# Ledger of designs, part 28: miniprotein binders against a2bj90

Target 1, 235 residues: a2bj90
Amino acid sequence: MSRSARRKTSALNTVLRVVEVFASIQGEGPFTGTYSVFVRLAGCNLRCPFCDTRYAWSLEAGKPLGVEELVEEIARYEPSLVVITGGEPLLQRHPLNSLVEGLESLGLRVQLETNGILPAPARDEQLWRVYHVVSPKDVPVRVPGAKLHPSWVDYARATGRAWFKFLVANEQHVREVAEYVAKLGIPRSRVYIMPLTPEKLDMKELLELHSRIASLAVKWRLNFSPRLHLLVQLP

## First folded at step 14 (miniprotein)

Design MA4
Fold by ESMFold2, look of step 15:
Structure MA4 (fold): chain B 235 residues (1-235), chain A 84 residues (1-84)
Amino acid sequence: as target 1 above (235 residues)
Amino acid sequence: SPEDVIEEIDETLEKVWELVAKALEAERRGNLKEAARYLREALELMRKAAELARRIGHEELAREIREYIELIERLIEIIRKARK
C-alpha cells in the first residue's frame, strides 16, 4: 500500500458520531462500582419501550468527533474503565475499532454495551480484546427486530470477555431468562438479572425492587446486577 | 390479521439487521460496493415493512420504521462517501 492510499484510508475511519462523554460510576453488571468515562454513540437498531437513553436513537443526535481528539479527552479523566455505550455502538463498527485501538495503546480498560443483534467481534478486530456486556432484547419481553446473534455465545466461550444482562420485573421473567440462556448454552456464571425500574420510583420502592430481584437471583443461581447509579443518584 | 402482519414486520426487521451486519463486514474487508448492495437490499425490505405498518394503521410501529429507514439511508451515504 502506498503512503497516499494508507493516509486516505485512515482519514475515512477516524470520526465517530458522539452524543455525550461524561465521568460517572459504572452502575451495572460485572464492573459495578468502577470509576468510568462513558462514551455514548449515536444511532440504534431498536426502539425498546424501557430505554433510558432515547435521545441517542438517531445518528443525527451525535456530533462528529475525531477519534484522536476523543482519546485525548477520555485520557484526561484518568478513568479506571471506559464504557462505550449508546444507542447501539456496533452500528459505527469501523471507526469504533479505531477508538478501541487508541484507548488500548494508552493501557485503558474498555467495556462495550450492546444489544447483541450485530455479530460479536472477529479475532482480527480491536474489539476482540475488550469486555462486552450483552443485553439481548428477545426475552423476557421481545422487542420487535431483536435477535441475539449466535456469535456472542461462541465469543463468550472462546474469550471469557462477554456477559449477558437481562432486565426483569418478577419471577416469571426470571424463569423465561433461565430457559432462554439454557437453550442457547449460556453458562449461569455469565448471566446477570437486573431490576426493570419504572421511571418514577421513589428510593423505598427502588430498594424494595432491588431486594426482590436479588432474592430471585439467589433462588435461581444467577448473578445479580444493581442499578447502582440510581441508588446513589449519579448519571 | 393485524397480529400476523405485525409478526411479518418483526421477521422483516430481523432480516434487515442481518443485511446491515453483512454490509458492516463487507465494509471491514474493503468491499464497499458489496456493502452498499447489502444496505440497499436492507432499505428495500424496510420500505416493505413500512407499507405493512401503514396497511394495518399501526402508527407507533410506522414511526419506528421511518426512523430505521433514516438510519439505513445515513449508513448508505457513509459507504458512498468512502467509495469516493
Scores: ipSAE 0.851, ipTM 0.934, lowest interface PAE 0.6, mean pLDDT 91
Fold by OpenDDE base, look of step 15:
Structure MA4 (fold): chain B 235 residues (1-235), chain A 84 residues (1-84)
Amino acid sequence: as target 1 above (235 residues)
Amino acid sequence: SPEDVIEEIDETLEKVWELVAKALEAERRGNLKEAARYLREALELMRKAAELARRIGHEELAREIREYIELIERLIEIIRKARK
């Protein structure tokens, strides 16, 4: 490969379509309460009817940003965690590996949020080293085209760096999750259930829903994820 | 039935994401020609899914599939620019 071809392949590997970068508290999953910088990537391979970040679905919703510039921007916040989210971050897998490399070189911890449709990281990827919260969209509410890639179960077993977060609205949903994770051989200690929140809940309704789902988590012996950011009115 | 067609569309979408995954892996390996091939195959399947959705009059699903077509077209354009 000519020096020119290496430089041009370098540009694809070094530019992300980014919707927003902001500091907040991680409101969900195993890192709840952590001061985090969120990197919301553009583009999604789903159209979940309950999505609260629909503005990130198109690749055009993001601006092109260089990995180096993005690493510098993130580092200025002095985060305890970098959360890579968006639509589906793994649609930008190649430059995302470069981003992870840059962040880890600074000693920053990284967590990826993914819908689990695309394969888990391979051992030779930088993404192999980071934490993953996988949010399947095939259970309990099936989104068209959503299927958890089997490699995520294997990755979770091999590394201990993956958790599975399921959106639930009622006890039937919790039952379906329990059956699903048992079938796939996902340890319950790696499973979180989280309230499925419609867009129009007031704070009272939101608290009631959290209480109901938390009680179901205890009953079904699953971990509970709040939507802490919604409860404390943070981004 | 319309339900059978929706199931066929869902299965088609699953295949599309498998092809997108293969494209991303090919890109990672530096094989942009192969990546572009997989994305073109994915695009063709999405066009078929759009036609199926149109036939059953499922406007919402047809809209979503159009947005997925746009996504894949953008991915193809990114790969095309990298190959030049």
Scores: ipSAE 0.781, ipTM 0.908, lowest interface PAE 0.6, mean pLDDT 93

Design MB2
Fold by ESMFold2, look of step 15:
Structure MB2 (fold): chain B 235 residues (1-235), chain A 84 residues (1-84)
Amino acid sequence: as target 1 above (235 residues)
Amino acid sequence: SEEIRKRAEEAIREAQELLKELIERAKKTGDEDLQWLAKLAEIYLRAAAQAFQKGDYDKAAFYLDLAQELIEEAKEMLEELKRK
């Protein structure tokens, strides 16, 4: 077998620990509104108090699933976008690169969601070519252990395929985000602010919070991310 | 830990009492931004209280801190409105 054939076969024979696979709408960030398949990987290197997906924190929460089988399952949904999320997907970096290779071979577009603690993709990784939404957790709140790896800023500049998304509650938080991204040299065009939404908000409260944070985004000349799936009541 | 839990419970109760007064004062001013700030504090304080009731003390502490910051901002805004 040629080296190319070996690589293709090897990429599709590794295992990922997967919590869930489901179809929905991407509700956040630059790809908001896109019909997507979400692949939630197990394991996280943070324990954020506001986390909505605590059930994905432990690696043991995921079932082992072959990459080839997973690619076939995803393809049957006929998605416009495949969103890899978690926990923290980069904890399973090697088999994740295999999954990306399989998905790209079918012409499927891939977006990764990450807290940015682990380094950005290297040029020789399949992950180098996909889109990334990076959500640092050391601003405006300081989650213990959260520190954005500086390679993400370099990656964003080199490729144009990364955006930075921040949870905010009020203008003071937005000011802190603005200072943070200015210090790191992240252009405003790459920055999204998104409402910090606790559990059990009714629709009126949810809309008011969206409206207020959107107004702050305009005032501070930053991009606004909704949580659209909450507004339209999708998973 | 038990001492931290008791302090959190007391802080939640204190914040709830301050917020009741603040909401009433905010309504009297008619200022939409102040009324929103008070409402936002109420949203996060409710999240803190619910998390505390469930024993999620990390979540409770996070939302309580946020609510307290918003209450202090609202009190400052109210004082500015009283001056001018």
Scores: ipSAE 0.763, ipTM 0.896, lowest interface PAE 0.9, mean pLDDT 91
Fold by OpenDDE base, look of step 15:
Structure MB2 (fold): chain B 235 residues (1-235), chain A 84 residues (1-84)
Amino acid sequence: as target 1 above (235 residues)
Amino acid sequence: SEEIRKRAEEAIREAQELLKELIERAKKTGDEDLQWLAKLAEIYLRAAAQAFQKGDYDKAAFYLDLAQELIEEAKEMLEELKRK
């Protein structure tokens, strides 16, 4: 490889397309309640009808940011957790590994949010070391083109650093999740069910939906993920 | 197409009528789970109608289908309660 090709590959590994960076509380999954900086990456490999972040679907919706600059920006918030989300963060896997390396060098904890379509991190990736919340879009809600990559099950077993978060509306959806995770051999302790909430839901209806799904989580011996940010009116 | 739009609008209206009847029947049973299913269907059907009004037909279809599934589940539950 020529010196020019190495410089171009190096430059491609140091720039992320970022939609937004903001501080809030992690509202979902195993880190619920954690003061977090959210890094929303641009680009998604899905078009979920229920997506609340459609503005992040296009790669062009993001601004190019250097990894070093982004690490410095994140560090200024003094976060207890860095949440990397977006459309699908793993579409930017190479510069994302560099971002993780920079954040870990500062002692920052990192959690990735992914739809699980792309392969799990390999052992040689910096992403191997971070926490992952995988949100499958093939069960119980079926998004066209969604399929959980099998390597996420292997990664979860090997590392204990993955959780699976499923959107559910009713008990039938919870049953389908229970059957699906049993079939894949995902431990129930790594499974979260979360209410499927439409946009602009009234607070009373939102609370009632949370209560009903939480009761189903207890009944089915699964973890419950709130949408805490919606309940407390944070971003 | 305009025809697809009209069919979707009609399907939303039909679901609204069915759901109105279901809510009234659910209230008469006093069954909290049935009342919740009917309410949940109302939530999603409202989301469908709002999406449709915004021209977001993919979102409208998604929430309409979900509302219809819940309406059918609630109808089945209502029939089971009548047999007891």
Scores: ipSAE 0.834, ipTM 0.928, lowest interface PAE 0.6, mean pLDDT 93

Design MX2
Fold by ESMFold2, look of step 14:
Structure MX2 (fold): chain B 235 residues (1-235), chain A 83 residues (1-83)
Amino acid sequence: as target 1 above (235 residues)
Amino acid sequence: NPDDEDEAQWLLKLARIYQRAAEQAARRGDYDKAIFYLDLAIELLEEALELFSNPEIRKQIEQELQTVKERIEAYKKKLEEQK
């Protein structure tokens, strides 16, 4: 077998445990509003009580899907952004790097969503070159066992490709986030606060919560993340 | 202060939104989520209590706090029974 064929086979025929693949808009964080394909990977290293996607906690919730076939499926949507989420995608780090390689070879932009417990990408990983939205579960919600790996702050400084997103309900939560990011040396320009939204809010309640949290973002000089997909009723 | 009154009323409204979310989660058997939302509701009610001076309003908030705390204990028992 040629060297090129061996490399292609090892990079693109690895399998991922995938819960779902779907097109929508990115509703949260710095890429809000972007036409995206979401790839939800199975498995999580946390059991957050507020989790909206408990169906992705178990690795067995995912079906094995070859990376090569997944890249082809994603490409057919012609996305402006590929969002890799989960569970916790970094639990499948090796095949995830293969997926990123395949997507990058087609010129597709990739964003990863992570709880930040596992270390940030190393310089020799394909994941080094993609965008990351890191959602620590230390603060304000304080999930047991959730500790942001310090490498994410170093990665953000070195690359400019990571942002930090926090669920908040009130000003006390925002104060806690501000103290946390200051202690870690995370610049405010990299920080998003987002409304902690339970299921089944009517539109008036949803808009009011958005308005209140957005006003706090301005007051505290932090970025605001909507839950835009909820406002426009997309998945 | 009108701004403090608006904030206090919002905190009460949000606390009640989270109480409804807890009831919804409990109906699905998600008692850990229900407890999480009730803990948030307590935090919001306690914050609102500090903003109101009217004794009748404060008494009503304190009664609501007690009811929420009792609900948390009931859900904790339900969570243990699921074992």
Scores: ipSAE 0.844, ipTM 0.933, lowest interface PAE 0.7, mean pLDDT 92
Fold by ESMFold2, fold request of step 20:
Structure MX2 (fold): chain B 235 residues (1-235), chain A 83 residues (1-83)
Amino acid sequence: as target 1 above (235 residues)
Amino acid sequence: NPDDEDEAQWLLKLARIYQRAAEQAARRGDYDKAIFYLDLAIELLEEALELFSNPEIRKQIEQELQTVKERIEAYKKKLEEQK
């Protein structure tokens, strides 16, 4: 098979449905503040009512893009972190593992954002080696059909590469999160609470909500996640 | 308890922020999002109600709760019509 034909066969066999690729700052979780390239994959296995990226729910919203081409595009941004998000990126697990392999071969650090319904990576997957921020949707925000797969707790314990992030509005929500993570055996050092922010808060309201949730994080000895990109008006 | 008074006032403010967010979502036709924010507003109003003793304030919160519940039912009807 010629080199040109081999390339075309690889691109056709290894494609992702991609909604958007853009540079910004990681605004949430343990890598807050890092210059990042975001890769938003199409498709989601949930229909969260509060979702601010509904345009990524359908697989058809994504453009097919070869993994090799995507790696080259990402590399041109010279990111400090590549954030793979979506919808739910693990719906495209097989080509996602190929993307991770390509990014790691260039020395790029990768973080995945997932709702945790699909299982954590196996040891022989490329995804095993990357960072994961897992956002369960069954507590406190009780999304129908959401249930954290128990393998994520095992994965976090085995690797130290997973953190758990929860949307909260008040202290009762924080109490529910604390009870949930205690029951699952997730240590506080791996838990983030984050303000449940509507799309159109003015800056004063946004800061006040951040302040209130940050104070609760201190009170409950949990980590606080801002939505920093909202505070600095980045995507 | 001074924290209870501050908390009660914040809960009312946050409930009203979520009610506004629900109206904005409904204007875009996102009635499921609107219902979600109104459900949060109910939770916050109920918690605030437990922190106030003044009967006139409590009556006002109870009336607000009823209005929010009626909005939820109206939005549920609109959501069903979109299906």
Scores: ipSAE 0.830, ipTM 0.923, lowest interface PAE 0.8, mean pLDDT 92
Fold by ESMFold2, fold request of step 20:
Structure MX2 (fold): chain B 235 residues (1-235), chain A 83 residues (1-83)
Amino acid sequence: as target 1 above (235 residues)
Amino acid sequence: NPDDEDEAQWLLKLARIYQRAAEQAARRGDYDKAIFYLDLAIELLEEALELFSNPEIRKQIEQELQTVKERIEAYKKKLEEQK
């Protein structure tokens, strides 16, 4: 490629389709409670009926933003954590790696949220060095076509930088999760169960559901994830 | 027995929470989400039924199950009409 063509190719590979950027608290998983900037990328390879963020399903829901511009916007928030979510962020893998590179050059800690259908990062990707919370959608409630790519288990074992998070409503769901993670060789220390929470639930019901699922987490010796942002009414 | 009764009452309460969530989703036209929550409610009602011995309570749960199944079929028709 000529020098001019390489410059245009580089610029093309540094654009992300972004639905929203906002500051909040990470409400779920191992980084619960951390002051975070959320970057919601457009596009998803699933249409989960329980999805809270249906507005991010279409790639057209995102505005094209240059990676350099996005890094600057994120940095202005002075986050303790950058959470990259979506839709499914790995649908935009190449420019996402550029974003991660930019964020890491500023010393910013990065966490990716993924449904785990697309493969885990390779060693030569910038994504290899960041944290991942993987939410498989084929257990306990099965979304068609939502099979976890097996490389995520290998990645978690090799790096220690991935955790697995599951929505559950009852003990039967927890049993199914426990059987699933045992079969895949995922240690309990990497597994979170989280309440399957309808939107706009009143606070008493929300707390009671959290309490019941947390009790199951203790019973089954799994980690518990709240949905803290719902409890404190943050986005 | 007390732990089974507490669990059974919770399962009923949670089933009703998901039934209300299904109604909310249906009002927004999200019939796939409504069906998802009603399927959860059926699962929870069936679990609760296994824990209750009182025949009057069991009959009440079985009637609730039938009502939820009819709602699912109605929402499936609505979902197809959106296509």
Scores: ipSAE 0.837, ipTM 0.929, lowest interface PAE 0.8, mean pLDDT 92
Fold by OpenDDE base, fold request of step 20:
Structure MX2 (fold): chain B 235 residues (1-235), chain A 83 residues (1-83)
Amino acid sequence: as target 1 above (235 residues)
Amino acid sequence: NPDDEDEAQWLLKLARIYQRAAEQAARRGDYDKAIFYLDLAIELLEEALELFSNPEIRKQIEQELQTVKERIEAYKKKLEEQK
C-alpha cells in the first residue's frame, strides 16, 4: 500500500462538508436555552417537503473543512454546547467521529441532531459518548423512505443519551406519537413533541400554536419542545 | 360543548395558517411544500367538521375542504410540469 493511498484514506476521515457554522441559543429539545455553536453538515438521505434547510440536501452545497480547523473555529466561540446538525450528519459518520473526538478533548459537550434512519452509534465510536436528539420522519408526518432504525431504541435504553423529537400540529398527531413510542418501548420521559410551525407565522399565531401544543403535551404526559429561537428571533 | 367549540375554532384558524403558508410556498415554486401544508389543512378541517354541529358552519368547512382539495390537484399538476 503506497504512502499516497494511506494519506488519501486518512484525509477522507478528516474532512467534513460543512454548510455553515454559527453561534446561537439551542431552541429545541432537552438543551433548550443553551448557548450553542451549530455546525450544519451537508447532505441528506431525505427530501422532507417541510424542510427549512433544503440548501443542505446536497453534499456539494457544503465546503470541505478539515476536522482540526473546524475544532479550532468552534472553540473560539466558547460554547456551552456544540450542536451537530445539517441534512443528515450521520452520512459523514467517519469524519464526524474524528470531530467529536477533537471537541471532547477540549471538554466541549456535543449534541447530534439526526433523523434516525441510519444506525445508532456503536460502543467503539466516539459518537457513542455524545447526546443525540432523534427526529423520526415516519410519525406523525410520513416522509417517503423514512423509517426509524431500531438500534436507536436500544441506544436510548443503554446510555440514557438519546431523546426523540416529533413535529405535531394537533391532538391526533400527539396520539399517533404516543402509540408509536409505546409500540417501540421508548420511555415517555425521552419523548418531545414540538409545534409544526409553517414559515412566516406572526408572533401571536406562533405563541398560540405553542400554547395549544404545550397543553397537549401536558394532557398526553409528554415533554414539550418549543421553537425558542423563533420566539426570541434568533437563528 | 364550549371547549369543543374553542378547539374547533382553533383548528379552523390553524388550517387557514397552513393554507397561507402553502400559497407562499407555491408562489416560490415550492409545490412539494405547498401540497404538504394543504394536506395538513385538510386533516385540521376534517377534525373541525366533526366538532361543529351548526349546519351553516359545517357547510362553510365543507366548501373550504373542497377548495383546498382542488388547490392540491392544481399544485400536483404544477409539480409534474417541473419534472
Scores: ipSAE 0.847, ipTM 0.940, lowest interface PAE 0.6, mean pLDDT 94
Fold by ESMFold2, look of step 19:
Structure MX2 (fold): chain B 235 residues (1-235), chain A 83 residues (1-83)
Amino acid sequence: as target 1 above (235 residues)
Amino acid sequence: NPDDEDEAQWLLKLARIYQRAAEQAARRGDYDKAIFYLDLAIELLEEALELFSNPEIRKQIEQELQTVKERIEAYKKKLEEQK
């Protein structure tokens, strides 16, 4: 194969394993309320018991989609934000960088959701300029193997493009989060606490849990993340 | 004081929410998720127990704690059987 044939073979083989692509509202974190297209990538390096998206754990749950075709599909939704989630999207790091390059070339803003086990982007990666919401899974509940890679804190300081989001149920959890972020040197302005909601809450229960966790966020001077999509019944 | 009473009642309510979530997960065969929610319920019940002074309420919470712990052990057995 010539260099030209290898490049074409590589472009043909630039493929992401994608579980679903859909439009909705970003319901969590710093971009809450933004009209978004979600790209859920297959594969995860954790088996969190509380995971709401177990159908994305296996790489085989994803269909192979060419990156260039995926960029065009996403663009047709005319999103204000592209949210790349999963599973754990960084398991498909190389083609993910290609997707980000394509989306950024169209002026589309990109946010990644990650459990933070794999390292933060290097300066020469397309992912370097992407917004990141990092959700460590070793606090307040302790999922085996879920250690936050230290590079995420360095990345957040260097770029200002990372925030840290934690699921909490009560004040003891919030205290554990506060101790954890203080130990790692994460400023509270970068920290979100979010209600740990089971999937089948009625609206009154959902609102009351939101209210209680929001009050704790104010008390502890942390940012509050809703699960807005649940409140407005969107995917 | 009244703030402790309100928080204690909320903790009981939230513990029941998580117990319900555990039952729903167990019906789907997700026993690891069920155990996770029951562990949360235990934390909340223990926290509530420290806030209630009424002996009859405390006795009921202790009984609820025991039944939740028994459910956890049953679900752990079911999880092992799925292997």
Scores: ipSAE 0.837, ipTM 0.931, lowest interface PAE 0.7, mean pLDDT 91

